VH-VL binders against Increased recombination centers protein 19 (IRC19). Designs and how they scored, part 34

Target 1, 188 residues: Increased recombination centers protein 19 (IRC19), of Kluyveromyces lactis (q6cq02)
Amino acid sequence: MVLIKSRKSIVTATNVCINSSSKFYLTEEQVQSLGDKEFLTASYRRFLRMRQFISKRQMVKESYTTYLRYKFKIEDFELKRSKLLSVSGMSAMDFRSSVQKSLCFLIKAFSISDAYSKDMIDDSHKCKKIIKNLLTVDYHRNRIINRSSNMYQYYRKDFTFFTDGQNIGLKQFEENLMRLNECLGTRL
Key: E = the ipSAE of ESMFold2; O = the ipSAE of OpenDDE; V2 = 0.75 times the mean of E and O plus 0.25 times the DockQ between their complexes.

## First folded at step 14 (VH-VL; framework fv_disitamab)

Design p6 (from m6 with heavy chain Y104H; at its last look DockQ between E and O 0.31; V2 from the best seeds 0.00; counts 0 for: pae E 3.5 > 2)
Fold by OpenDDE, look of step 14:
Structure p6 (fold): chain C 188 residues (1-188), chain A 121 residues (1-121), chain B 105 residues (1-105)
Amino acid sequence: as target 1 above (188 residues)
Amino acid sequence: EVQLVQSGAEVKKPGATVKISCKVSGGTFSSYRIHWVQQAPGKGLEWMGRIIPIWDEAYYNQKFKDKATITADKSTDTAYMELSSLRSEDTAVYFCARGDWFSHGYSFDYWGQGTLVTVSS
Amino acid sequence: DIQMTQSPSSVSASVGDRVTITCKASQGISSWVAWYQQKPGKAPKLLIYAASSLQSGVPSRFSGSGSGTDFTLTISSLQPEDFATYYCQQYDSYTFGGGTKVEIK
């Protein structure tokens, strides 16, 4: 079952798993000392490193990369949040903290889980499931966008689909995801 | 400042039921696990169970699965533990404690002040 | 179930002494161990998490080490406020060690 085992990772026939390592994290020093642009770049790079753990399927990796680009370069998270939760004002969540927690969320999703820790296993499974669902939804969204260029504003910038009854399921998904972010302090 | 505030001491008869509360303030209730720990007089610490409020999932130490029921009210940021069929050996201080999803792993960084439950005929 | 065997159960020491407490897990648990301090009538206080990470606000004289099955809490120079009972705890099933009471000699 296990094909390659190293100090930092385990590669199986079906999965690549993270062996507990600080390699994928930003150090506390980096988080505190880097400028905003440098922090974002460093964080983005680390998210990209996680691509290999998302899936062995190239299509899924591409979806993940596309999603990252959108999240880091395009998405107005606060606008999305305000529309979904009907709240005014900015979130009190620290931006850097939310990015770190999001990275941690991914790491937990694809970390090796030992049989002796039920909560670790459960957390990993839940994170993995959420990520998989998120990417699946995003994949289908992109398929629609690719069919009609005017759908990009509709789904990615203005979020007009929040008020469209035909997209109630997608809205509910996004709303639940945003509530999760509020609870965990993440920025998924 | 994060605080866990527990309900006051209880005195019960054998066979009775008691419900202890743990209110969490100064943080995001939903992002944590709330654990319960028993400490009999002059004895060590024993983990009883935990609840994850966002998932409404409780998990128990096998030893306490028939003794304790753990719940949470997200609207009030309060966790509860109900102890049923009380016996003298259930006399102890009960602590609630917080476990963070990310920063502290599966350790307990904040604790309630404890609730003494005395069971006597 | 993973057992945590803590030793010694008690230790007498003087101010300034180096104190070492050991916790042995019945099976390998990586670095998933925490250490707590408890004073009479008070709730436990987190000292160390993830075997060697110092909790914020905890004096640097406290340190943790170990991985796999053997873990150690060290107080480099015991202070008057350090006389208390200490517990290790594993992350698997949240089992605590039996405790070590540090008493004044």
Scores: ipSAE 0.741, ipTM 0.893, lowest interface PAE 0.8, mean pLDDT 92
Fold by ESMFold2, look of step 14:
Structure p6 (fold): chain C 188 residues (1-188), chain A 121 residues (1-121), chain B 105 residues (1-105)
Amino acid sequence: as target 1 above (188 residues)
Amino acid sequence: EVQLVQSGAEVKKPGATVKISCKVSGGTFSSYRIHWVQQAPGKGLEWMGRIIPIWDEAYYNQKFKDKATITADKSTDTAYMELSSLRSEDTAVYFCARGDWFSHGYSFDYWGQGTLVTVSS
Amino acid sequence: DIQMTQSPSSVSASVGDRVTITCKASQGISSWVAWYQQKPGKAPKLLIYAASSLQSGVPSRFSGSGSGTDFTLTISSLQPEDFATYYCQQYDSYTFGGGTKVEIK
C-alpha cells in the first residue's frame, strides 16, 4: 500500500517516477469509503492519467484510451472470466481491490529509475511487457471486430473466441491473461 | 496483514533431505519475492535465494546453488525449500521472508518464525 | 556480488547511550540498504529501509543515514529493549552484513 514517494512525478527518457501521494493512486480509504459511481469515476481518471507514461506517440495513447473505455463501460469481466476459464460463479476477488491492484500493476510497469534495485527494474519491465502485449492484442482484435457487428458481439460481449488458425492466438492470450489476473488479483 | 508460517523443526541424519514449507496469508502470494535465509547456531544471517511465484523464477546465492531447491505452489500460497545431502554444517535455523515492490523496494518486511534443522550423526 | 562489511562486531553500552553502527558496501548500491533487529530466538525485524526511511511502528530513536557505499544506523538513546543483534542488508542482490551485537555494559 506504500509506494516510493516523491513530491512530484518526474518524467524523463531514463527516469520515470510516479508519485503515489498524487492523483495517480487509489488510497485504501478511497477503495473502502467511496460510493460506487464515485469509485468508478476516480478509478477511470487515474487509469486515464497513466496514458502520459505509456507512450510518447499519440496513436498509442488513443489506443490505450479506447481500451480503457471498453473495460470500464462495456466489458462484463465476470462473464469473460467464466467463459475463458470454464468456471461458474463470481470470482473470489473483491472488485474494488482488483481495480486498485490493476492500477498498481500499471504503476509498476511505468515507474522506472536507475536508483531502483535490480529486482524492481526487472518487475517493472515484466509488467510493462504485459501491458504492451495487451495493447498490441487489442489493436489486432479491433481489426477483426471492425469487420462486422457479429464479431463485436462475439469478442466484446459473448466472449466466443474462434479457434481457427488466425484466431487461436487471440483466445490463448485472453486465457493466459485471465489466469494471470487470478494469480495477481487484477482485472487487466 | 501478511503472515508467513513455516513448518516445524526437523532432526535429520547426514545425507538425508528435508523440505521446509512457508505458507503465506493475507496478501497476493504470486506477486511476492519469497526469500530464504540461513542462520547457523551463533552466526549471522545469510541469504540463500528467492523465488518469484508468478514467474516460477528462482535465483540462488552461488554458495547454496547445489544444496537448495526453492519452489512455490501458487494454489496453496506456499513456498518450499528442499535441502539435499545434508551435512552437520547445514544445522541452522532457516527463515523465509517476503519482498514486494510496494514494500519499499523489496526489503524483507515480513518474516516466518524460522525452522530449526538439526543434522546429527 | 556485493559484500557488506559491518562494524563494530559488538558494542557494550548502557541505557541512554548513543549507539552507532556502520556498514560499508564493496561497491555503490544507491540507497537500497535495510537494517534489521534480531532478538535471541526470534526472526529479524525490519527497522530501516531505503537507507534512511523508518519502518512503521519503529521508535523514532532509530535512524539511518548514508548513500553510495557508507551507511549508518544510529540509536539516539538506548533503551532496555534495544539489546539485540543488528544487521545491515543490501537488497539489490540481498547480502547481509556480519551483524553487530549490542550488549548491556
Scores: ipSAE 0.413, ipTM 0.765, lowest interface PAE 3.5, mean pLDDT 84
ESMFold2 (binder alone), look of step 14: mean pLDDT 90; pTM 0.936

Design p7 (from m6 with light chain V33L L54R; at its last look DockQ between E and O 0.51; V2 from the best seeds 0.00; counts 0 for: pae E 2.5 > 2)
Fold by OpenDDE, look of step 14:
Structure p7 (fold): chain C 188 residues (1-188), chain A 121 residues (1-121), chain B 105 residues (1-105)
Amino acid sequence: as target 1 above (188 residues)
Amino acid sequence: EVQLVQSGAEVKKPGATVKISCKVSGGTFSSYRIHWVQQAPGKGLEWMGRIIPIWDEAYYNQKFKDKATITADKSTDTAYMELSSLRSEDTAVYFCARGDWFSYGYSFDYWGQGTLVTVSS
Amino acid sequence: DIQMTQSPSSVSASVGDRVTITCKASQGISSWLAWYQQKPGKAPKLLIYAASSRQSGVPSRFSGSGSGTDFTLTISSLQPEDFATYYCQQYDSYTFGGGTKVEIK
């Protein structure tokens, strides 16, 4: 049941969906013309705008925001990648492209299903599932971090947990996610 | 430049099986869907099925579900279509085409050159 | 299954003519429709996606319009290289229209 329909979104009893709107994207002109700092800021804002579509639950929204801050301000993605995939050097993927694709990934996850084709719906569902799983894992990670301050370095910066047998499940999750990023060109 | 290169023409007897390849270059194979399209001589285009390599998920036109088997090898960026129990009516040009996983278009932006399969006694 | 009815099946035209091709879906498909051009012995070429978005490199004389069930491809001024067969396609089950052959008058 549709409760609210706008040009930008459709709100139902169970979720909020993006109506096909280009406003959540950066234009190609913006991507090409903005400096690095401006691009990052603009991208970050757009990711934040997606918060309302992630979940109606405040807790999930907060987890999402926390995750975004980590991704944009703290995470050394290349370090993480090199440790997980046992590769040297940097990815050949363009940074701006990977950010855009990641944003697109989120948008697809929360697009209006009824207006799309079967494959579009399937893609949306897969993206949504991946995002939900990612945030769930991150939520649990944060619970551990909040119990001990030294765990932040362990999980978020040095990635020491990659070599800890007690965290084999988490490592496997991160490996799979990184492989997905390699395939799609994202940086989730 | 993105290119889809298909295997060469095939001549088969009725009842035989043929496997056509489609190698993708110039892009990220795993980010796309690979579609297969049939075109009988002098006829229109007919969608047969597609595969999503990253998920290894194939989906078929009901008409071709018992005729075609679509697979993909991510290590070689190559998609395959196997046609079984060939009949004369299977004589056609078969195209592979690419669809973008990230776009909302989902249209076929790049095509292979086509592979002619001739089935004759 | 979604059926795509394309009309006309063929059209004779001269260079400079305005050519209009229509495609009707048996059910609503929003804007998820593409147009292709195919020349003899060649693979199809994408012209229009999402009903009205022109593919990169496609001349401006090609335009697409429509939503829901009725769609139109327009060539504003036919050029010699435009004589070909054109197909519409919906994205739900990727069904093609029957095609329209644009031939020289």
Scores: ipSAE 0.742, ipTM 0.888, lowest interface PAE 0.8, mean pLDDT 92
Fold by ESMFold2, look of step 14:
Structure p7 (fold): chain C 188 residues (1-188), chain A 121 residues (1-121), chain B 105 residues (1-105)
Amino acid sequence: as target 1 above (188 residues)
Amino acid sequence: EVQLVQSGAEVKKPGATVKISCKVSGGTFSSYRIHWVQQAPGKGLEWMGRIIPIWDEAYYNQKFKDKATITADKSTDTAYMELSSLRSEDTAVYFCARGDWFSYGYSFDYWGQGTLVTVSS
Amino acid sequence: DIQMTQSPSSVSASVGDRVTITCKASQGISSWLAWYQQKPGKAPKLLIYAASSRQSGVPSRFSGSGSGTDFTLTISSLQPEDFATYYCQQYDSYTFGGGTKVEIK
């Protein structure tokens, strides 16, 4: 993974998808051609492989893994979006493209080299700060959830906390993240 | 399909201001880098600056930092470049171009058709 | 800022010829270089990115090579539609080369 960052070639989804480093990216063929189950499995594996780049600290690695499982197995993203943005329609960005873009966002966050241009470095820093903040917020949210059906349902499944006035800061964070997803076509 | 459509040609007097628009259709405008390039008559290409609409962050070639102002309007998917205090040497074709943040391309893969600005008395 | 020296400034060639265009950067730019084609009265078109990667829809007769400071665009068998001006560009400060006009002999 680290060798990919230092190989003296531009990091592109198209170029990397063809070479030996393609195991970290979703190719356009994979987005368009895989069956639904195979696509989800390939996607999950790629996000999981990124764990080694997120942090050396075990607590952060476990927080990331927990968040990833939640996003893939539990979260109703479209329900969350509709409640936060007060909309009734589905996302304009198709599901598979949004997953691909989310993976690219994560790779940009942790891909860095001294040979990168100014814009490449700036992209990495921007993505990294957003991902680190996201994981910090999720870590603290997990500490207040007692894992009972009521607290888990409240924060993670039906998102009742958006409307009850008790979690204004967390709601504002989720709203900002959802608007970022709308702007970028991601599912962070 | 991504398309960049620029506003039409303009004829201006010295000292005037012009604002060129670049409307983007297709794709995710907020995630692009929108670049501006000058091509004086019979000359090559010269990069002027770019904006990243999602961050509202403009960055300029030092040569043009006192001449050009680059902005973006995410509600209309349109980037703008304003040229102030026009002089005859500002006569050129001005292009907008896209760099897509997610394609890892820092190259300009889609270009507008160009806008001719003529500055004459 | 990184200066790009492009050579030659023009080349006369016939259909079927192999054409080679070079760019030299004033300092190392790794592989962060693109090649563009521009026809009179038209916007430039991206041909090659990252020194050697062909943009989608670009014919295989166009190829790019090089790294560091020395870069080459090659047209293996010139076609009538390839008569145009070609520019290199580095991605760090976005400086273009001076251009190479490929003309009918």
Scores: ipSAE 0.487, ipTM 0.777, lowest interface PAE 2.5, mean pLDDT 84
ESMFold2 (binder alone), look of step 14: mean pLDDT 90; pTM 0.933

## First folded at step 15 (VH-VL; framework fv_disitamab)

Design q1 (from m6 with heavy chain G27D I34M; at its last look DockQ between E and O 0.60; V2 from the best seeds 0.00; counts 0 for: pae E 2.2 > 2)
Fold by ESMFold2, look of step 15:
Structure q1 (fold): chain C 188 residues (1-188), chain A 121 residues (1-121), chain B 105 residues (1-105)
Amino acid sequence: as target 1 above (188 residues)
Amino acid sequence: EVQLVQSGAEVKKPGATVKISCKVSGDTFSSYRMHWVQQAPGKGLEWMGRIIPIWDEAYYNQKFKDKATITADKSTDTAYMELSSLRSEDTAVYFCARGDWFSYGYSFDYWGQGTLVTVSS
Amino acid sequence: DIQMTQSPSSVSASVGDRVTITCKASQGISSWVAWYQQKPGKAPKLLIYAASSLQSGVPSRFSGSGSGTDFTLTISSLQPEDFATYYCQQYDSYTFGGGTKVEIK
């Protein structure tokens, strides 16, 4: 059974094989040479293309798109990082490299094949669990904000909820995710 | 620029223990998989094991399972390998190497300079 | 574990020669093979990954081919800096081949 087939990817009930190409990856030339607007556009397009591989459930696809838009258009990642880790200044990872690595993490999560090595399959499973958990947490966070629409600043922009003691589980999740980002050089 | 810097050469007596460090540096690349490779004098390369620091998961070549212990300290970007109950046949150069976590090739793209361990009576 | 049988064990060659080195896996491993170059007293250097993909900064005179069980490294025109030992490696269980020493005649 083949669910999605293109010249650069094959999807079955058990396999998603995304061949590396400029359509799905950011090349080193693109990272180094594109203007800022062009880089963001190319990046966003590639993340959006991954929607087709993430889930058959439309609600999960919509959660992914919502999260993607938040990350690209709203989130102040460096403010979030500084508050979670109690540091000042910018992260050590170059912005464009971190976007490239985040895309690679997502591709690794959803590109899997019986022809891959054992380590490749294990990594894919681990990355997939992280992305699915991330989307689940974000879905539930959106329910909180929608129920208390005036809390958007609190949860999404200035991250005041890190300090109020009433969101310990969500704060721990965000802290763990930020530590993972520090290790991998990503911006998940 | 990603660099792997290993601790210096060691001379040990049989039965001793040695711990070799491998520090990773480079702002554009973080440590992803850390492998250890033995090269006995005049011999080829032999894979010993690896650790995945983000998961804290070590996996060993069966030959070295009871000889080597591989660990990592994510706060210092340093991998370690401890060799126990040293014998003269453990005399070798020991390399650390990085497996690029983002590449589906999983090849060893960066290597440390090697650490000579000499075991003699 | 998957065994990698590398041949020949050594090659005597002159500058400009074509050199071919082969590795055979004990079972199918798709394209998950890397090739390394090692000079005396130095760490190995990655040349080829995924059987045929050239690592950044490696001269195009190096090429790799193969899939399944049989893999080849080719140096199309040997240069003075290419005298070294070459290793294949499969990365399902990370086993290296025995090595091929390329020496000057």
Scores: ipSAE 0.488, ipTM 0.755, lowest interface PAE 2.2, mean pLDDT 84
Fold by OpenDDE, look of step 15:
Structure q1 (fold): chain C 188 residues (1-188), chain A 121 residues (1-121), chain B 105 residues (1-105)
Amino acid sequence: as target 1 above (188 residues)
Amino acid sequence: EVQLVQSGAEVKKPGATVKISCKVSGDTFSSYRMHWVQQAPGKGLEWMGRIIPIWDEAYYNQKFKDKATITADKSTDTAYMELSSLRSEDTAVYFCARGDWFSYGYSFDYWGQGTLVTVSS
Amino acid sequence: DIQMTQSPSSVSASVGDRVTITCKASQGISSWVAWYQQKPGKAPKLLIYAASSLQSGVPSRFSGSGSGTDFTLTISSLQPEDFATYYCQQYDSYTFGGGTKVEIK
């Protein structure tokens, strides 16, 4: 049930939902006119603005922020993709398009109202579940990394854990996520 | 350019089964929702059901739940609809249509050319 | 289930005329309505989505308005190629209106 309704959000007992989602998107004009660096910065800011909707829990917000920094500044997505899918070529997906779709995916996950159709609600729930699972896995990964600094290269840069038999579950998760990205054109 | 190409017209006897296809080209098949719409001769449009290929989840209009089976093959970017226990009332043009999965515009932006299914003794 | 009552069922008009088609939903559906144009022997074509957003490539003489239960498609100046059947559609259960045939007067 809705506890607080504002212009920006709807706060329920369990989560915070986006009320007006249009401002979180980049305009087509921005997408076309911005340089690469400017586009990335603008996109990153919009992802950061989404923190308030991810969870009421500070710990989850922190995990989200950490994940964003990694995704935007550190992760070699193509390297990760090539290792997970055993492919040698670059993705055919346009980079800007993939970022926009990823933002849309996130917004969709945390924007819901009673006025939405069944399919809209179902889609939102699926997106939310995926994001929550992703952040949960990343939280646990970070706990390991924080205990041993050498694990950062292992998990975040070299992806050595892909060939480690002790990390089969994590590899499978990453593989499934990458396949999802291939299907949707996202880069979650 | 995005195109939805459906299989050709079908003529069937009552009680028979028919399976029609809808192949998508020019865009990512898995990023969208595939719908099927019935149009009886001289009548309006009626939504039958949809499938989300990435989730492999189909949902049906209650009216067609026992009539239609909707499937998708992501490897060939093709959606299918099987109609069982055909009757004369099933004679119609059947359209496949695409719906955006990302946006909140759950309208049908691209359509197949339609497939005529004729059921006669 | 949500019903869409479309009116009129048919309208006779001349080139240059303003044409208005209405759809009434049986319950509130926000702005989740689309409008389509269908010509004989052809598939429907999307004109308007989300009640008032013009589909890419559609002439600006087409416009949509409305929210809640009452929705309207307007053709500001009817052109020869606009004689066709038009349908509204709601997103909740994807039901269509009964259609409106725009005929030449």
Scores: ipSAE 0.760, ipTM 0.891, lowest interface PAE 0.8, mean pLDDT 92
ESMFold2 (binder alone), look of step 15: mean pLDDT 90; pTM 0.930

Design q2 (from q1 with heavy chain W55F; at its last look DockQ between E and O 0.46; V2 from the best seeds 0.00; counts 0 for: grease 19.7 > 18.9, SAP .5 > .496)
Fold by ESMFold2, look of step 15:
Structure q2 (fold): chain C 188 residues (1-188), chain A 121 residues (1-121), chain B 105 residues (1-105)
Amino acid sequence: as target 1 above (188 residues)
Amino acid sequence: EVQLVQSGAEVKKPGATVKISCKVSGDTFSSYRMHWVQQAPGKGLEWMGRIIPIFDEAYYNQKFKDKATITADKSTDTAYMELSSLRSEDTAVYFCARGDWFSYGYSFDYWGQGTLVTVSS
Amino acid sequence: DIQMTQSPSSVSASVGDRVTITCKASQGISSWVAWYQQKPGKAPKLLIYAASSLQSGVPSRFSGSGSGTDFTLTISSLQPEDFATYYCQQYDSYTFGGGTKVEIK
């Protein structure tokens, strides 16, 4: 189990300071001691608080919020994982830890400091690109669905499109994202 | 829970090539960066380079960029370092180490046991 | 590359002594420093990360301090098992200090 500690994120007047404050992070105490409802509420609030750092554009903020709701309320992550990776076992990372690590990923994407090392800056850029790509792909997926309940099941709930030769690019994106999740213990 | 297991000691002639493996095991493969460190006999530690396996991105200490080639096989959770054109001054213990992704410290929290490479005539 | 000048090169000390090891960076590196312990024939072991954070499972007699260019590892009460060589490392280019051998009298 990995603890998330960010005591070194100090920003200038034109940027936002993000550190190990309870406002932005899930502490190990919170992961272990909160009741289930309290944990989900605290988690959702922290992800929602990050909206202001992702974009100043209202449309992107709403796209992010829509994606966040899908991830928290609708997505069957383990079903998606099993179909993409052709595995039958549950992921090794427990749910609460994976949520904590996903929040850390988001914070790395949008925390900045002139005191960061080269690899810290590189990781921030990589995380930021991945988040931007993720939101772009989600935007286009919504357009493809055209709000049809059949297409929603196909793309969002059953993941039947993984076996359809018509969605190779989208499937590859989801495979790459799932491999990243396996590597980092996240559930992006 | 995480373990890094390296391949065994090697004795080589000058001009030869050696490839050292470092297999990562544990609950889930969680190594984002894998680093290589040289320790010559009686000397300190010297960083050689690292790879980010999920992006296939290797980055080298300038001293070693023409000597070492760092690769990884994500399917077997194994990192590799190949040393080419071996010379007697390449005699050293070579360690692999995991770079911590989540502590923002980027420290090497797990190390392999080391692989002695001896280059002699 | 950022150079890490570590001093002293060696220390002879008795059990119970307070031992202080320093590293000086050639330029400011915030708190991006780790400290490692290495015993003969073994791999290094992480003690301190981010200048002052104690790694899990490391005895509390080890502590780190410093920011910017000057960093210190302290062993508050030396134990027989602390015979080892200690290295600092900066995270920008991963350069190690030259090492400090701690010898038990």
Scores: ipSAE 0.595, ipTM 0.794, lowest interface PAE 1.8, mean pLDDT 83
Fold by OpenDDE, look of step 15:
Structure q2 (fold): chain C 188 residues (1-188), chain A 121 residues (1-121), chain B 105 residues (1-105)
Amino acid sequence: as target 1 above (188 residues)
Amino acid sequence: EVQLVQSGAEVKKPGATVKISCKVSGDTFSSYRMHWVQQAPGKGLEWMGRIIPIFDEAYYNQKFKDKATITADKSTDTAYMELSSLRSEDTAVYFCARGDWFSYGYSFDYWGQGTLVTVSS
Amino acid sequence: DIQMTQSPSSVSASVGDRVTITCKASQGISSWVAWYQQKPGKAPKLLIYAASSLQSGVPSRFSGSGSGTDFTLTISSLQPEDFATYYCQQYDSYTFGGGTKVEIK
């Protein structure tokens, strides 16, 4: 059910979807010419621009923004990976490539067009489901963190909850997500 | 360099089953969609089906849904296609091909060398 | 199911000629069309994706155009290595055109 169609977006009763996704990508020239800091900043801006498509609900948008800030500014991804998968050494994946693939993953999740093929639509739905689940879990995590400030270190920096028997479900979720990242080359 | 290497030619009797393989090297197997395409002698290309290894989800051309079974082994970066109840009409070259997960162009950028399956009495 | 009608089935041309191959979809498919080149005994090679995007490593003499139902592959100046069979393909159900054999005149 489409309520409003524009060149850039499609608004439905439940979602705002991307109609033209080209503006959300970094160009190859940008990727090649930008320094590390500039690349991260530019990428972060692209992710932020995607906020309007994540959900109509303000609460979900806020969760998304919080998650982005954590991912870009706080998270030690390699530490998380090493602890979660019990592996040593750095990932073989190029950092810039992983960020670009993550952005592409997000864009695909919220891109809908009547001209899309069946597989495109199916892929979009799969990506969307994964993103929604990720944000739901993170929302729950943040609720716990907001209730007790000492939980931030526990969940976000030291990842102590990986060895806590009471957090098996969350650990399994993180493990599955990390394995997904290993397969796709993303940093979700 | 990305390469798709298929198993060798097969000669089978009618009613038999054959399983051909396609091993991917030079890139991440699970990041892509693996397709199978049939080409009968002197004929054009016909899409048979595809599998998404990361989700272990296969989808088939209606024409081949009862003929082909497509699987993937992520641990060996190998896709498989099993053809059952072989008939003379199944004599063809079968190609595996790769489709990019992260593109909006669901084209086939890399191909295997093809596997000839001959069905004869 | 979407059908792809490719024309001509064959064309005779000389080195240096401009060659045009067309593909018509039975219904609108936006820009979701790819073009392939196949030589005898070899696997197809991707030339164009998304109707007009040139695959990496493919010579610039190859170009694709079109949207909706009508698509075109153009070879601006035919080279000796370009004599082959060409196929269009749509993304919805991955159906191929019937093919066009480019032969030496």
Scores: ipSAE 0.734, ipTM 0.883, lowest interface PAE 0.8, mean pLDDT 92
ESMFold2 (binder alone), look of step 15: mean pLDDT 90; pTM 0.930

